# Designs tried in a protein design chat: VH-VL binders against Mitochondrial intermembrane space cysteine motif-containing protein MIX23 (MIX23). Part 11

Target 1, 196 residues: Mitochondrial intermembrane space cysteine motif-containing protein MIX23 (MIX23), of Saccharomyces cerevisiae (p38162)
Amino acid sequence: MVDNRRTFTAPQSLLETNLTFPNDEPSLTTITVTRERCVDPSLIDSFLRFLRHGSDDIIRQKLNNYRKGSINGKNKCKEFLKQELYPNWQIRNNIISFCEKEAAEMKNETDQQCGNNKKTTAEPLIDARIDPYAARERAEKQEAQYKDWTKVTEWVANNRKIEQILTSTTEGILRQNCEQNNDYLKEFTQFCKDNS

## First folded at step 1 (VH-VL)

Design u9 (framework fv_ustekinumab)
Fold by ESMFold2-Fast, scan of step 1:
Structure u9 (fold): chain C 196 residues (1-196), chain A 120 residues (1-120), chain B 107 residues (1-107)
Amino acid sequence: as target 1 above (196 residues)
Amino acid sequence: EVQLVQSGAEVKKPGESLKISCKGSGYSFTDYWLGWVRQMPGKGLDWIGIIYPGDSDTRYSPSFQGQVTMSVDKSITTAYLQWNSLKASDTAMYYCARLPYSSGWYFDLWGQGTLVTVSS
Amino acid sequence: DIQMTQSPSSLSASVGDRVTITCRASQDISSYLAWYQQKPEKAPKSLIYAASSLQSGVPSRFSGSGSGTDFTLTISSLQPEDFATYYCQQYDSYPYTFGQGTKLEIK
């Protein structure tokens, strides 16, 4: 009876840039992710695209700006990672993980419903044969749940692959422009533990 | 005035430990990276590494990693370069120098240098 | 590592001469190149950063040019105090590396 929903807000640094969604309504800076939105991920896709465009896609530009025009002598790469890049990666990973969890719950619910109906409702199955419209409607609803589960799991798998490619590419750029000897993925993992 | 003042010349034997210093004054010590450069007698400049005094974050040149230790004491605006066991090949002039970073990873201010002589 | 090669290794010149020193990077470093001057028994002095930007207090007879892999330091009219060793340094990619130096000597 509890809603599986979670609200995500773009990092403050990204909100302060001149980048905007295709429609720049204030509500687009924040998204509430629900099971329904994992199934029809158009809004989630737009939000993830915005996060990716404001970070990984322009990372060379951000790092070049830190070399050419930063005002103070602090390590701008380290500040960029902790204030902009890692928060952005964490939000994207958490959104994907939310839908992954929802997919698992959808499968468990559908499996349990189908198993319980066969075991405990042998009589309703016979009764439904007398009313084929009720039986057909129930079967179609159950099929839709498995179809939705498949759709969400494929979306999760695809976005995990996109994140892997983007993160690996960005890590290469960070090694060229910041520190060659640093394990950025390990540092990100530690950032997530510290900011759970 | 803005300056980096290094400790005096050192004469040591192989196997001895050594710690030389570089004191910054006239600027915000924790707002700039500090680097160390070696110059062997009659040779060019070699990059040792850099340290950020605000949090002691370090980046060593691969050829110097494990050979020396960089550290800072920000309460007295001083950076250190340390050897656990000196070798004759460590004989060189050692410079500390400030990096603005805001304009790039180059030096804008240099210390006068510390001559380290290691001989038996 | 990026290798920095200076040419010539040494040159002789007279006061009033136009002097050109070159620096070549083993790969593209954009404009992330600095020049330093070192007089005998003295600490280096910063001359130029970002390939062409003069450090504060450096005389206007010094100029830098170039981008990518080929860079030049020019002294338009050599003065007695300019006889020194000159070093280039790339800061595009860690580790940051120096050229071997060019010794500018009295002819």
Scores: ipSAE 0.000, ipTM 0.439, lowest interface PAE 16.0, mean pLDDT 82

Design z1 (framework fv_zagotenemab)
Fold by ESMFold2-Fast, scan of step 1:
Order: structure tokens, then C-alpha cells, then sequence
Structure z1 (fold): chain C 196 residues (1-196), chain A 120 residues (1-120), chain B 112 residues (1-112)
């Protein structure tokens, strides 16, 4: 009955740049993520596109800007990672994790309503061999009740895959332009622990 | 173990071209910038410019831009400083040094120096 | 560009005495990461410079305890608590906070 919500704001580095979306909608700098927005993810998708466009999609340009435009001398890859890239990755991962947790809660709520997780309470058994119409009707009703959960779960899986591809590609670029032997994913994991 | 070894002394006439070298060993050459520092006879140290060997990105101090060319060949862990046409005012000791990619001015190892004399 | 002013230009002392060398910057050397990229180098006649102190007060590997650095913002000091014969050399401060990197004019520590 109590709706969960969490507000996310783009990293300071993106707020200071004039980035535009490919569509005609204005740039989103802050979003409140709710269960309803996980189910209809159009605003979340726009916000994730904004974050991805301002980081991984232009990673080569970002590294060149730190190097060529720096009044402080050299390209400071470690500072770029801690001030721009890792905060951006963390926000994206936290949004996806929020919807993942909401999906798990939706499944538990639906399971309780449908009785799919009832181990101790006996309900009438419908045998398709005795009554195929009742069995089919029951299956159709159960599928309908899990529609939103399925949609959010698929959205989460898809965005986890997108993040994996982007992170892997960015790691390759960082290994070429920064420290070759550094484990960037491990360093990012430590960054998240330090900044939780 | 970490060493920067520079090419030998050069004696040149004005108008001649010259390319001097700095070879790194005992470390990951592409993890460090190579810095070039000039010292005119009896004078102090002047930072000239730098190169990142991994992608050959260069920076020059304004007084040296257009006067010299800095380059590197990462396959042989060697950086270069080159003049197309030397002047008497180029007479100096030239040092190379390394600086870690995420540090700034931390010149922890230096080459022995290359003395360049330009006279007529 | 950042101007580093070292004083005195020449410091004449005897072995066993304390040396205090000054380096002043035309503007603050504090970087956005709260580090100050002010370093000290020693150069002996006929030799390449040697890193002594990095980031104001950190001794580089192998540098004796008699060398210490201090300061903040625009005013920095290198102190040699008790001069040894091998310490008579020229000392340079250098900044890496602002591009381009710049060196001070040097302080020559010579035998009195």
C-alpha cells in the first residue's frame, strides 16, 4: 500500500554541459523512479540515454578533453574515473537495481494473491484431463496477473545487458588510453562501496 | 632497474637538423609521460614539453612550440626531440624524465642528459 | 604561466648548519583534488636533477630524513636540518598544478 520511490540526479559534470536528447523532449536532469515508472519506463529510458550519451558514448572525447584542455597539465585518468565515469555508472546501476527490487516485490505480492506459493493451504485441484476449459481459464488468469512483473523483469534484463556491453567497451578504451593492467570493474565495485 | 638512457653529445652548426633520443627500460613505457627539460649553460631548468607514448599525444611550452618536435616509438620504448634547423641559442643540456599518467610533475627518474652544442 | 620565485639565489653555509630555502608561487598551487603539486629537486654539478620531495612534504625513496618540505598555497620551504658535504648543490622547486609545468630559478647552496 505504501509506494516506494527514489529520486536520482545526473552527475554534476553532466549538469554543467549542454547535452541534448536525439528526440524533441528537453533533457532530464532529475527523475523520481517509482514502480509505475518501472512498468512504463519511457521516462527512465530517456534518463538512461542522457546518462549514457554524456559518458560511455563519448568516452574518447572525454579522455581527450581531460588531456588536451587541462590547465592542470596531463590527462588525469584516475580523476576522470572518480569524478565523472564511476558516478555515472553508479547512478545507472542504482536505477536498474531499484526496478529489479520492485519486480521481486511485485512477484511476491502476486504469488500471495494467486496462491502459487501456498504450500500448506489446500486449494481445489483442476486436472486438465477432467476439465480442460477450467484449467486453461485458470492458466490465462494467472498469466494476466504476472504481466507487469514480466515486463519489468525483461526491461531489467535488457538494461543489464546494455550496461555489460557499454562497460566492456569502455574498459577496452581505458586500457588503451590509461593503465593497461588495471581492473576497472573491480575498482568501480570498490568505488560503489566507498560512496554508498 | 628503471632507467632512461639518452643519446650521446652532439656538436652542430647553425641550420643543421638534429634528433636526440631517450630510451626507457625496466618499466611499462606506455604508463608514463616523457618530459623534456632544457638547461642552458649556467642557467636553470626549463620545461619544454611532454609526450604520452601510448598515443603520441604531445604538449609544448609556448616558447618551444614550432621550434622543436617531440615524438615517440612505443615499439622500442624510445622518445625523441628533434630540430629541423638548429640555432646557436639551442646550445644546452637536454634531459628526459618520466611522469606517471595520473601524477603531475612527479619526475622520479631522469636520463643522464644530452649536451647539444651549436656553434660556427 | 605560474612564476616560482626562489630565495635566496645563493646560500653560503658550513657543514653541520641548517639550510632554509624558500619558494613562492604567483598563485595558489592547490589542485581541485586538494593536493598541492609542488616538488623539490636537487642538482649536483655535472649531474641530472634528482627528485627530493613531492607534493610539498613527501620524501622520495632513498632521501635522508634531514630533508623536509613544508608550506601551503603560495609559500613553500625546503629545510635541510644539518648540511652534509654531499648536500652542497642547486635546489629547484617545480609546480605541476597548472599547465605549463614551471621551475623556480634555483637556490645554490655553497660552502662558506
Amino acid sequence: as target 1 above (196 residues)
Amino acid sequence: EVQLVQSGAEVKKPGESLKISCKGSGYSFTSYWIEWVRQMPGKGLEWMGEIYPGDSDTKYEKNFKGQVTISADKSISTAYLQWSSLKASDTAMYYCARDYYDSSGYLDYWGQGTLVTVSS
Amino acid sequence: EIVLTQSPGTLSLSPGERATLSCRSSQSLVYSDQNTYLHWYQQKPGQAPRLLIYKVSNRFSGIPDRFSGSGSGTDFTLTISRLEPEDFAVYYCMQGTHWPYTFGGGTKVEIK
Scores: ipSAE 0.007, ipTM 0.463, lowest interface PAE 11.0, mean pLDDT 83

Design z10 (framework fv_zagotenemab)
Fold by ESMFold2-Fast, scan of step 1:
Structure z10 (fold): chain C 196 residues (1-196), chain A 122 residues (1-122), chain B 112 residues (1-112)
Amino acid sequence: as target 1 above (196 residues)
Amino acid sequence: EVQLVQSGAEVKKPGESLKISCKGSGYTFTDYWIGWVRQMPGKGLEWMGIIYPGDSYTKYEKNFKGQVTISADKSISTAYLQWSSLKASDTAMYYCARLDYYDSSGYYFDYWGQGTLVTVSS
Amino acid sequence: EIVLTQSPGTLSLSPGERATLSCRSSQSLLHSDAYNYLHWYQQKPGQAPRLLIYLGSNRASGIPDRFSGSGSGTDFTLTISRLEPEDFAVYYCQQSTHYPLTFGGGTKVEIK
């Protein structure tokens, strides 16, 4: 197999905005995501923080800027969603999905190496009644070999929860400042299908 | 429209150096791997190596490691294949090709350059 | 490395006939994601190769439906249901399940 890697660049709309951070933090506007970086996600975390800060965290400001100056009756909320917010959400979800797929592959590789798939490993079954210490030692060794997979899987789960909270909060703000009865998450799902 | 355009044919003597190019257009150059494939006269396709232009990470097929250098300049969307000292056995058509993958850790060549013919003779 | 064996080396047929090309792998190409990372390319004389089929059975953009790929694991087939004059070419299979990437030796489809 060839090692997977993918470069992500923040949306152009975000790059053209001079964001201010409380501590003058350096902004990462581009990142190459690899399996190694999914395992040690410090750079990915910085990039995701930059994307989240430039969109969901300041959504009221963004909506006000798009609402201003619309004299011809154009729906500025729809423009904002398609040109700025949905592209930002898509990039974040694509990064998380990359690491999720890497985690699945890591598990399969470790399963083959440890012999948890009986059709590939013909080792005798260890009977814990005969040798409980050997059985426990083998189990502990196998558990240690899944450490990186566990770490990435937990990181993915945590970031999926963060995205769910952020998008739900943002959806509430969109319902208050745009169309009250629109299903923004369904619309985002359609956006991803149309733009992938 | 995705396009890969390679440099023109080369005629060289053994011992000379050579650098050929492959320029991508119509897509984000840093989002895809570029591979190099050799085809000796009357023979089949041989994978030589690949480069990820976003960070210049390279992988070589073992028989080409140390024989050639693969590089890229992402500022001009161009990948390169280079020899420090050509041999007569390097006479071949050289193709660059873009690698895509379908949602997993596998790759296939979806777009190909037109090829660069390299002839090495005394 | 994975060795891909293509057979026959040369297939002599007339326009309108069915062509069946074989590609056999030394190891299974079925990935844990349930895809076979085997792809087919067409090369006409004096031209660069062109992608025909990817991931075992998916036709690439612009490829006519007379081309189809089938198989799983170690045995793969490219079928051309009814040969057109433009289909006489060399066909290569290629795997990307395992590093290094490898090509088959090719099958030449020529006019009888």
Scores: ipSAE 0.000, ipTM 0.532, lowest interface PAE 12.5, mean pLDDT 82

Design z11 (from z8 with heavy chain Q99E E100P Y102D D103I F104L W105T S106G F107Y; framework fv_zagotenemab)
Fold by ESMFold2-Fast, scan of step 1:
Structure z11 (fold): chain C 196 residues (1-196), chain A 120 residues (1-120), chain B 112 residues (1-112)
Amino acid sequence: as target 1 above (196 residues)
Amino acid sequence: EVQLVQSGAEVKKPGESLKISCKGSGYTFTDYWIGWVRQMPGKGLEWMGIIYPGDSYTKYEKNFKGQVTISADKSISTAYLQWSSLKASDTAMYYCAREPYDILTGYDYWGQGTLVTVSS
Amino acid sequence: EIVLTQSPGTLSLSPGERATLSCRSSQSLLHSDAYNYLHWYQQKPGQAPRLLIYLGSNRASGIPDRFSGSGSGTDFTLTISRLEPEDFAVYYCQQSTHYPLTFGGGTKVEIK
């Protein structure tokens, strides 16, 4: 058995803004993601909310503050994108991708266990017409073996949808306040490629 | 429907132990902090402490540290407030309330309160 | 510890009048994220408190528009533009910028 884990830290810019829980102390600014935490995603959800709050949820305020500091009135949107927004999006996507990969491994492990069990002679075939309760019990046991995989897969799908909606909304705001015709998603994809 | 349901009223003698509960329903329990607030008869609100149920991280107001224990069981969406030895001065209404973990926007839902009476 | 001072302690008014309640903080409640972590609650006799205003000026879900919050830093105000019979209650301000979280002493709005 191989321990699989990865540690994520909030972007440097977010840490520097003191966007933290009251008491002026960073809460959940670093998280170690494991399979167990993908299955029980309470800490991951809190970390993702912290990242989303510190970027997309206050995007208009962030852009206004960047523009106030511009020299000769020049647009500082590009600086904001590289220093704050894209690093934030990359970390969020990497966390979701980690759990997605773990879910795939969980399915493969469960498939192997079910395959090995079917090959044994220890559990004889149950005919639902002869014993419907035993057949139902066996079906429930099989469903239970895929419970964690189903849970993680649904969590991943839901968070991908949240990211799509949030990114789309933020992109609209960027088009209004920065470059109207820029493809921010394509630029972000290139940012990830350059910073991997 | 979001609800916080607290355990029933308690009548105790000084020196007795007590554990009261606050059960959340209708929401993801680990997305919110649970705070405990005391209100002595005829007095104002006093913040006692908070817990993040996801990892049982707690913060106490100084005067309550060592006098009470705040805990939570996320598997049954329940937070607890506990005394090892009650005093007459613990007589009060105790409220639990929830607040979002990602940004503290105030306590948006409150339990109905648990009245604790400590007398000889 | 942040001390919140509410004034007046008691405000005696008639239905239809404007109520203005003050909450002053011993230290600035403006966080580096540009939010004032100051919230207002209403408590009626025998009931749990109810959130009215959060983060200085945002009205909580279901709260009538006659309630408004204003202020920044150390000086905050809750305004009830036209008192209804159900508005006679005790009002508390609360800060969550710094630990420990603290409540003001309350302002009782009573019928004249």
Scores: ipSAE 0.000, ipTM 0.454, lowest interface PAE 15.8, mean pLDDT 81

Design z12 (from z8 with heavy chain Q99V E100G Y101W Y102D D103Y F104Y W105Y S106G F107M Y109V; framework fv_zagotenemab)
Fold by ESMFold2-Fast, scan of step 1:
Structure z12 (fold): chain C 196 residues (1-196), chain A 120 residues (1-120), chain B 112 residues (1-112)
Amino acid sequence: as target 1 above (196 residues)
Amino acid sequence: EVQLVQSGAEVKKPGESLKISCKGSGYTFTDYWIGWVRQMPGKGLEWMGIIYPGDSYTKYEKNFKGQVTISADKSISTAYLQWSSLKASDTAMYYCARVGWDYYYGMDVWGQGTLVTVSS
Amino acid sequence: EIVLTQSPGTLSLSPGERATLSCRSSQSLLHSDAYNYLHWYQQKPGQAPRLLIYLGSNRASGIPDRFSGSGSGTDFTLTISRLEPEDFAVYYCQQSTHYPLTFGGGTKVEIK
């Protein structure tokens, strides 16, 4: 099969901003995500930091800019959400989902290979009470085959937790500075459906 | 409309270089692979290789590795197939095709083909 | 590299008849996701190929229901239930389970 890959580009609003990172870390505005990059996620991590820094990390500053100024139109917060924040959240979620899908495929591939070796060869079950060294060697070999899957799965779980914390914190700030009765997560979910 | 448009027919002599093109329109060019397929006169379809325009990652069929170069310019949604030195055996119809997850890496959109004739 | 063998090489039939085309793979095309990555294409004289069937049995957009695909693992069949004049063409199977992607040699369906 050809390898899965997908290109992500930061939102237009973020590309038009000259962001300054602590320690002058360079900005990564476009990334092609692949299985190999899910396994070694250094570039993905840099891209996610760029997206997070340009949105949730400076959310109060963004909201102050939208709240200040003479605009005789409608809700400024709603414009910010639809044009900057929700697109940013959607890209981050899509990247994590890509690696999650790759992890699932890795597990299925490894499961099939291990199943074929054990079932078709009718290899005897190694009893640790009889041969503890052979049992250990088999366990170590099997664990090695699942190394990449485990690594990607843990990375996905970690980043899902980070996203949950960030979006929860941002929602609190939005309720204090925008509409307090709005369910922002529900609105974001609808945004994703409308922009699929 | 989703479409791939290839460059026109070429008549060349052995030893000459050639670069043919495949331009995508009506879709996000960087979201799909572009594959190249050769069909010699009166013969079947032969897979040559593939490129992902988003990062220019390429994979060749072994018999075409070193014989041709596949490239892409995502700024103009165009993929290329290039020969440094043509042979008479390169005489064939060359197709480009879109390959993506939509049809599980089957080729759902094809260019009209570029006929390459190499003769002295 | 996976070799796809199509049979027969030529099938001579009249309009209204049923066409049955075979494609055999040198190794299983069943992927770990439980799908068979085998696809069928139609090529009419002077035209580019057209995707008919993907993943063994799914019709591509706009393809008439007289075309159907079946099979799993190493043995696949394309069936045209009642040949129309426009169906006389060359048909190719192609696999994407393993790289490189490979095509069968083709089956020519011609008028008797």
Scores: ipSAE 0.058, ipTM 0.651, lowest interface PAE 6.2, mean pLDDT 85

Design z13 (framework fv_zagotenemab)
Fold by ESMFold2-Fast, scan of step 1:
Structure z13 (fold): chain C 196 residues (1-196), chain A 119 residues (1-119), chain B 112 residues (1-112)
Amino acid sequence: as target 1 above (196 residues)
Amino acid sequence: EVQLVQSGAEVKKPGESLKISCKGSGYTFTDYWIGWVRQMPGKGLEWMGIIYPGDSYTKYEKNFKGQVTISADKSISTAYLQWSSLKASDTAMYYCARTEYGDYWFDPWGQGTLVTVSS
Amino acid sequence: EIVLTQSPGTLSLSPGERATLSCRSSQSLLHSDAYNYLHWYQQKPGQAPRLLIYLGSNRASGIPDRFSGSGSGTDFTLTISRLEPEDFAVYYCQQSTHYPLTFGGGTKVEIK
């Protein structure tokens, strides 16, 4: 089958708490991500906000719980990381990666349709010096055909930047409240390999 | 000393509005969540909802969503429970209590606010 | 919704006796983090509840060692080894493993 779609489910910890968005919108427990939803990302944005709210945004409270609830002197940070935070980061990164891959495919499809392969262009090139109006009309038509690709690519870049800021902030908090000299990003990368 | 102090007893008629308060002291108010618990006369404890004062995020028990509004003002370390239109069935003792996200055991508790709704 | 059933509803005992209070859950309270999110409170007439035990067996700050909690999964017990006069009260269990948070119906420990 050719349909590019993937279903994501919120981590079990968020499902058990039955969180609601701050504005009283219903919590999304699952989302099916498709190319169309990458282009119009309102539902993906809502799902990512839900995941971020249930993890990074409240990380200090979560860590205080694991620390203050300790009765046997064991470090509970590892439990939080494996059970809640890393699964959450993995889902968010996988959603962004899905749309990134869809954007690449959109570009390849549009490139084929527009004949950007120089070897296969059958139409005569329009010389702007000879016919500036026809050249401009063709350029405008080509730009319009890449609109969805541009939109998804910009959305991906913006969300990668958001994730980088959130991850950096969360890492600082983890170093204050858990292991001081630990590479959490490297540990997360290993978590993804172990759970792929 | 860490404590929660609630507003005084209220006697109201059906259809009236009411807002009761819970003031925290002796700790950083935004480090903890505040829960609200109802106890009807001669009955047990019922969890109503919780709020994180740092961003006013709320989470309600289903039967209380739409019946009451939970809010907080972190600048004065105070949480609120509000009714737009009281019913006789709202007659109860209302407790606020401090809690932590994910753990949700309650300590300390406010002294309680008795709300009596009668004709 | 998790239902917590406390038994007995009333327990009539004398000072110096051992009290054993039961709390049974309709579903397991053992979380994937290996903790039972079951907590116990004491309420005296006209007073707010007071936390006694959290996470099944941990005594809250300032609580005398005669109070102990035990159990796992669906069956939990609060034990008072030797009742003092101030221990005659209503006791509630509460769970926070699953949303919504729920309380048991209470057990009244009264003087014989």
Scores: ipSAE 0.000, ipTM 0.466, lowest interface PAE 15.9, mean pLDDT 81

Design z14 (framework fv_zagotenemab)
Fold by ESMFold2-Fast, scan of step 1:
Structure z14 (fold): chain C 196 residues (1-196), chain A 121 residues (1-121), chain B 112 residues (1-112)
Amino acid sequence: as target 1 above (196 residues)
Amino acid sequence: EVQLVQSGAEVKKPGESLKISCKGSGYTFTDYWIGWVRQMPGKGLEWMGIIYPGDSYTKYEKNFKGQVTISADKSISTAYLQWSSLKASDTAMYYCARDRYEYVWGSFDYWGQGTLVTVSS
Amino acid sequence: EIVLTQSPGTLSLSPGERATLSCRSSQSLLHSDAYNYLHWYQQKPGQAPRLLIYLGSNRASGIPDRFSGSGSGTDFTLTISRLEPEDFAVYYCQQSTHYPLTFGGGTKVEIK
């Protein structure tokens, strides 16, 4: 649906700090994500950079700051995970998932118009041996209709890869600075189920 | 391999200053805290304090605060323990040790070989 | 500050025997996270201490399985199931539940 929209706000831990970026990038603390913004993701990209910079990029510093502030510091890793890191990861994943869902809906809408894919009622295909110009024109029109879907799908795939790299790197740091044998991704998955 | 290498034995007179060192290698120095532990001749272990080399943040056991200074130079992966004026009661073996951060904060997984400090008139 | 009392002060045993070392804390070392922040070290004459057990019962890297730690709250035990010649040393418990960090007085395991 074209009117789908969802508003995301950065975690309180980021809102209470004045972050500086190496490139003096504009700060964006709240964003409304829509299909249009999934297609033109410049604002979403800025918001994801803000979230990533305020968490995974400075994770060693954050963990050491938690340790300094406490008498014993033992529960500070768990507090950091539940209050800062997992909420941050959840927001980023929810944004990517929103655009992924929008891409799926775009494909379904386009498939229905083109009579392709698993739809049982399809328009007759043009026989290229009889009319090669009509076949080419239809192929070009069909490709143009899937342009936005392709763009969003590629953006989603790229950001899923970025998230995998960041969370894997962060897991390594957590294993060195918190619990060596904990499955942080499994714990994060449970956090999302408990907070959905 | 992970190593902490300490400076050699020192023989000093009361009132003299001293700075001993602990050099880390085989790991990222700024990822760990360095603790200092004293062992007087024939006695047990005493925690003196700890430093985070990344920003030189320190915590001391109260009886050592003001008697010694703990510092670090992260550019050469070295921590230091310093006295402005030694006393005979400072005669001891001094160990540096790396603090494990993995939910076991305040346990020491790798130790230096120790620096024997003898203070006598 | 938390005081750790180790007993006995000296334990005289022969190779092959079981050693049981006690460490008692003046306050509970059990944290709200359900871990006991009590650690065990071995020190041989002329050498630096070596971490054996952390968080009450976890063996440190490279430590033989004949070493085990147990206990909770205020009463902790280090067990060496069968003493090897290299195990005759002084053993220290240490807590990191509360500042300042404190060590026990040590238990010397010596050959009979």
Scores: ipSAE 0.006, ipTM 0.498, lowest interface PAE 12.4, mean pLDDT 83

Design z2 (framework fv_zagotenemab)
Fold by ESMFold2-Fast, scan of step 1:
Structure z2 (fold): chain C 196 residues (1-196), chain A 118 residues (1-118), chain B 112 residues (1-112)
Amino acid sequence: as target 1 above (196 residues)
Amino acid sequence: EVQLVQSGAEVKKPGESLKISCKGSGYSFTSYWIEWVRQMPGKGLEWMGEIYPGDSDTKYEKNFKGQVTISADKSISTAYLQWSSLKASDTAMYYCARELWFGEFDYWGQGTLVTVSS
Amino acid sequence: EIVLTQSPGTLSLSPGERATLSCRSSQSLVYSDQNTYLHWYQQKPGQAPRLLIYKVSNRFSGIPDRFSGSGSGTDFTLTISRLEPEDFAVYYCMQGTHWPYTFGGGTKVEIK
């Protein structure tokens, strides 16, 4: 087993903007994501909040600024999408995907240790009538071995749901202020493919 | 289907005013810049300026600034090019086009021929 | 303003021959996003121009593969590998990297 890690840096457009959380707490501009940090995601949560605050949370303000001629003679909505929003979405999705992949590896490692994925021959059974305490201890030990995997999987599911809600809301705003009939998620998927 | 349809040919005298049109259909008119391009008889293409119909933001090439006015009416998906006082040197074919991204004019109008002579 | 110089002004060729058209820019056309917004337009007599090639080398929808674009920075080429009768037209390069947008003077490809 080797330790896997990946470093993420906020988009250049956010680094040029003085964004602060309420109460003047400093914002993280770079984070190194590891399995340990997926299990204890406090730093990842702070970084995701910074990215979300600088994009989706203020999207109406961003679009208004672009439409006031902040871009030198270019399509204002396309410039915002390519320079700020899609890079931001890509980084957030890549962080969540990193932890999702780590969770999958954790499950595979635990499954190999416990043999749950391969049952070639019947293992000796613990007879609960003879020793109910031993049967309970075995169940609790197996549950404990999957604790970290469960925690990361639930964190991933929760953040996927948050991203889905945010991107859905942002699409509604883009349809009101930009192209009504554009499939922004499809365009974003193409952006990720072109910028991998 | 995306289409840009321009108004018909005009014959004018120097000093007269004129307003020509470019109507978009088959797409969200307010989401794309509309470009205006001039072609004088027997000459090449000249970019004149553009408008973003969503907020009527305009950009002009310097030689056309103050010589023409670009406007749009988003309620009828139509962009306009207007002269307050025509000159013989305004004789040209005028094209409108839709900008997809940074100079990529993916759809063009058929052109409006403007002839200014005494 | 960016000056785009096209050469030759006129290219006289027969159907089946290869055409090579040059476009040179007075400044680099690389934008801050690392894309190069150099495009090629075709104009046939009595018709509006049409987009052939966008961002140096990408064929627009419906454009035959005999058309290809290449180049970088300030020097660009449009190549038509085997001229068809419908290819005799005027070709313009155009830049969208710098304000204001500018067109080259055009190269007329005519029958020999």
Scores: ipSAE 0.007, ipTM 0.491, lowest interface PAE 9.2, mean pLDDT 84

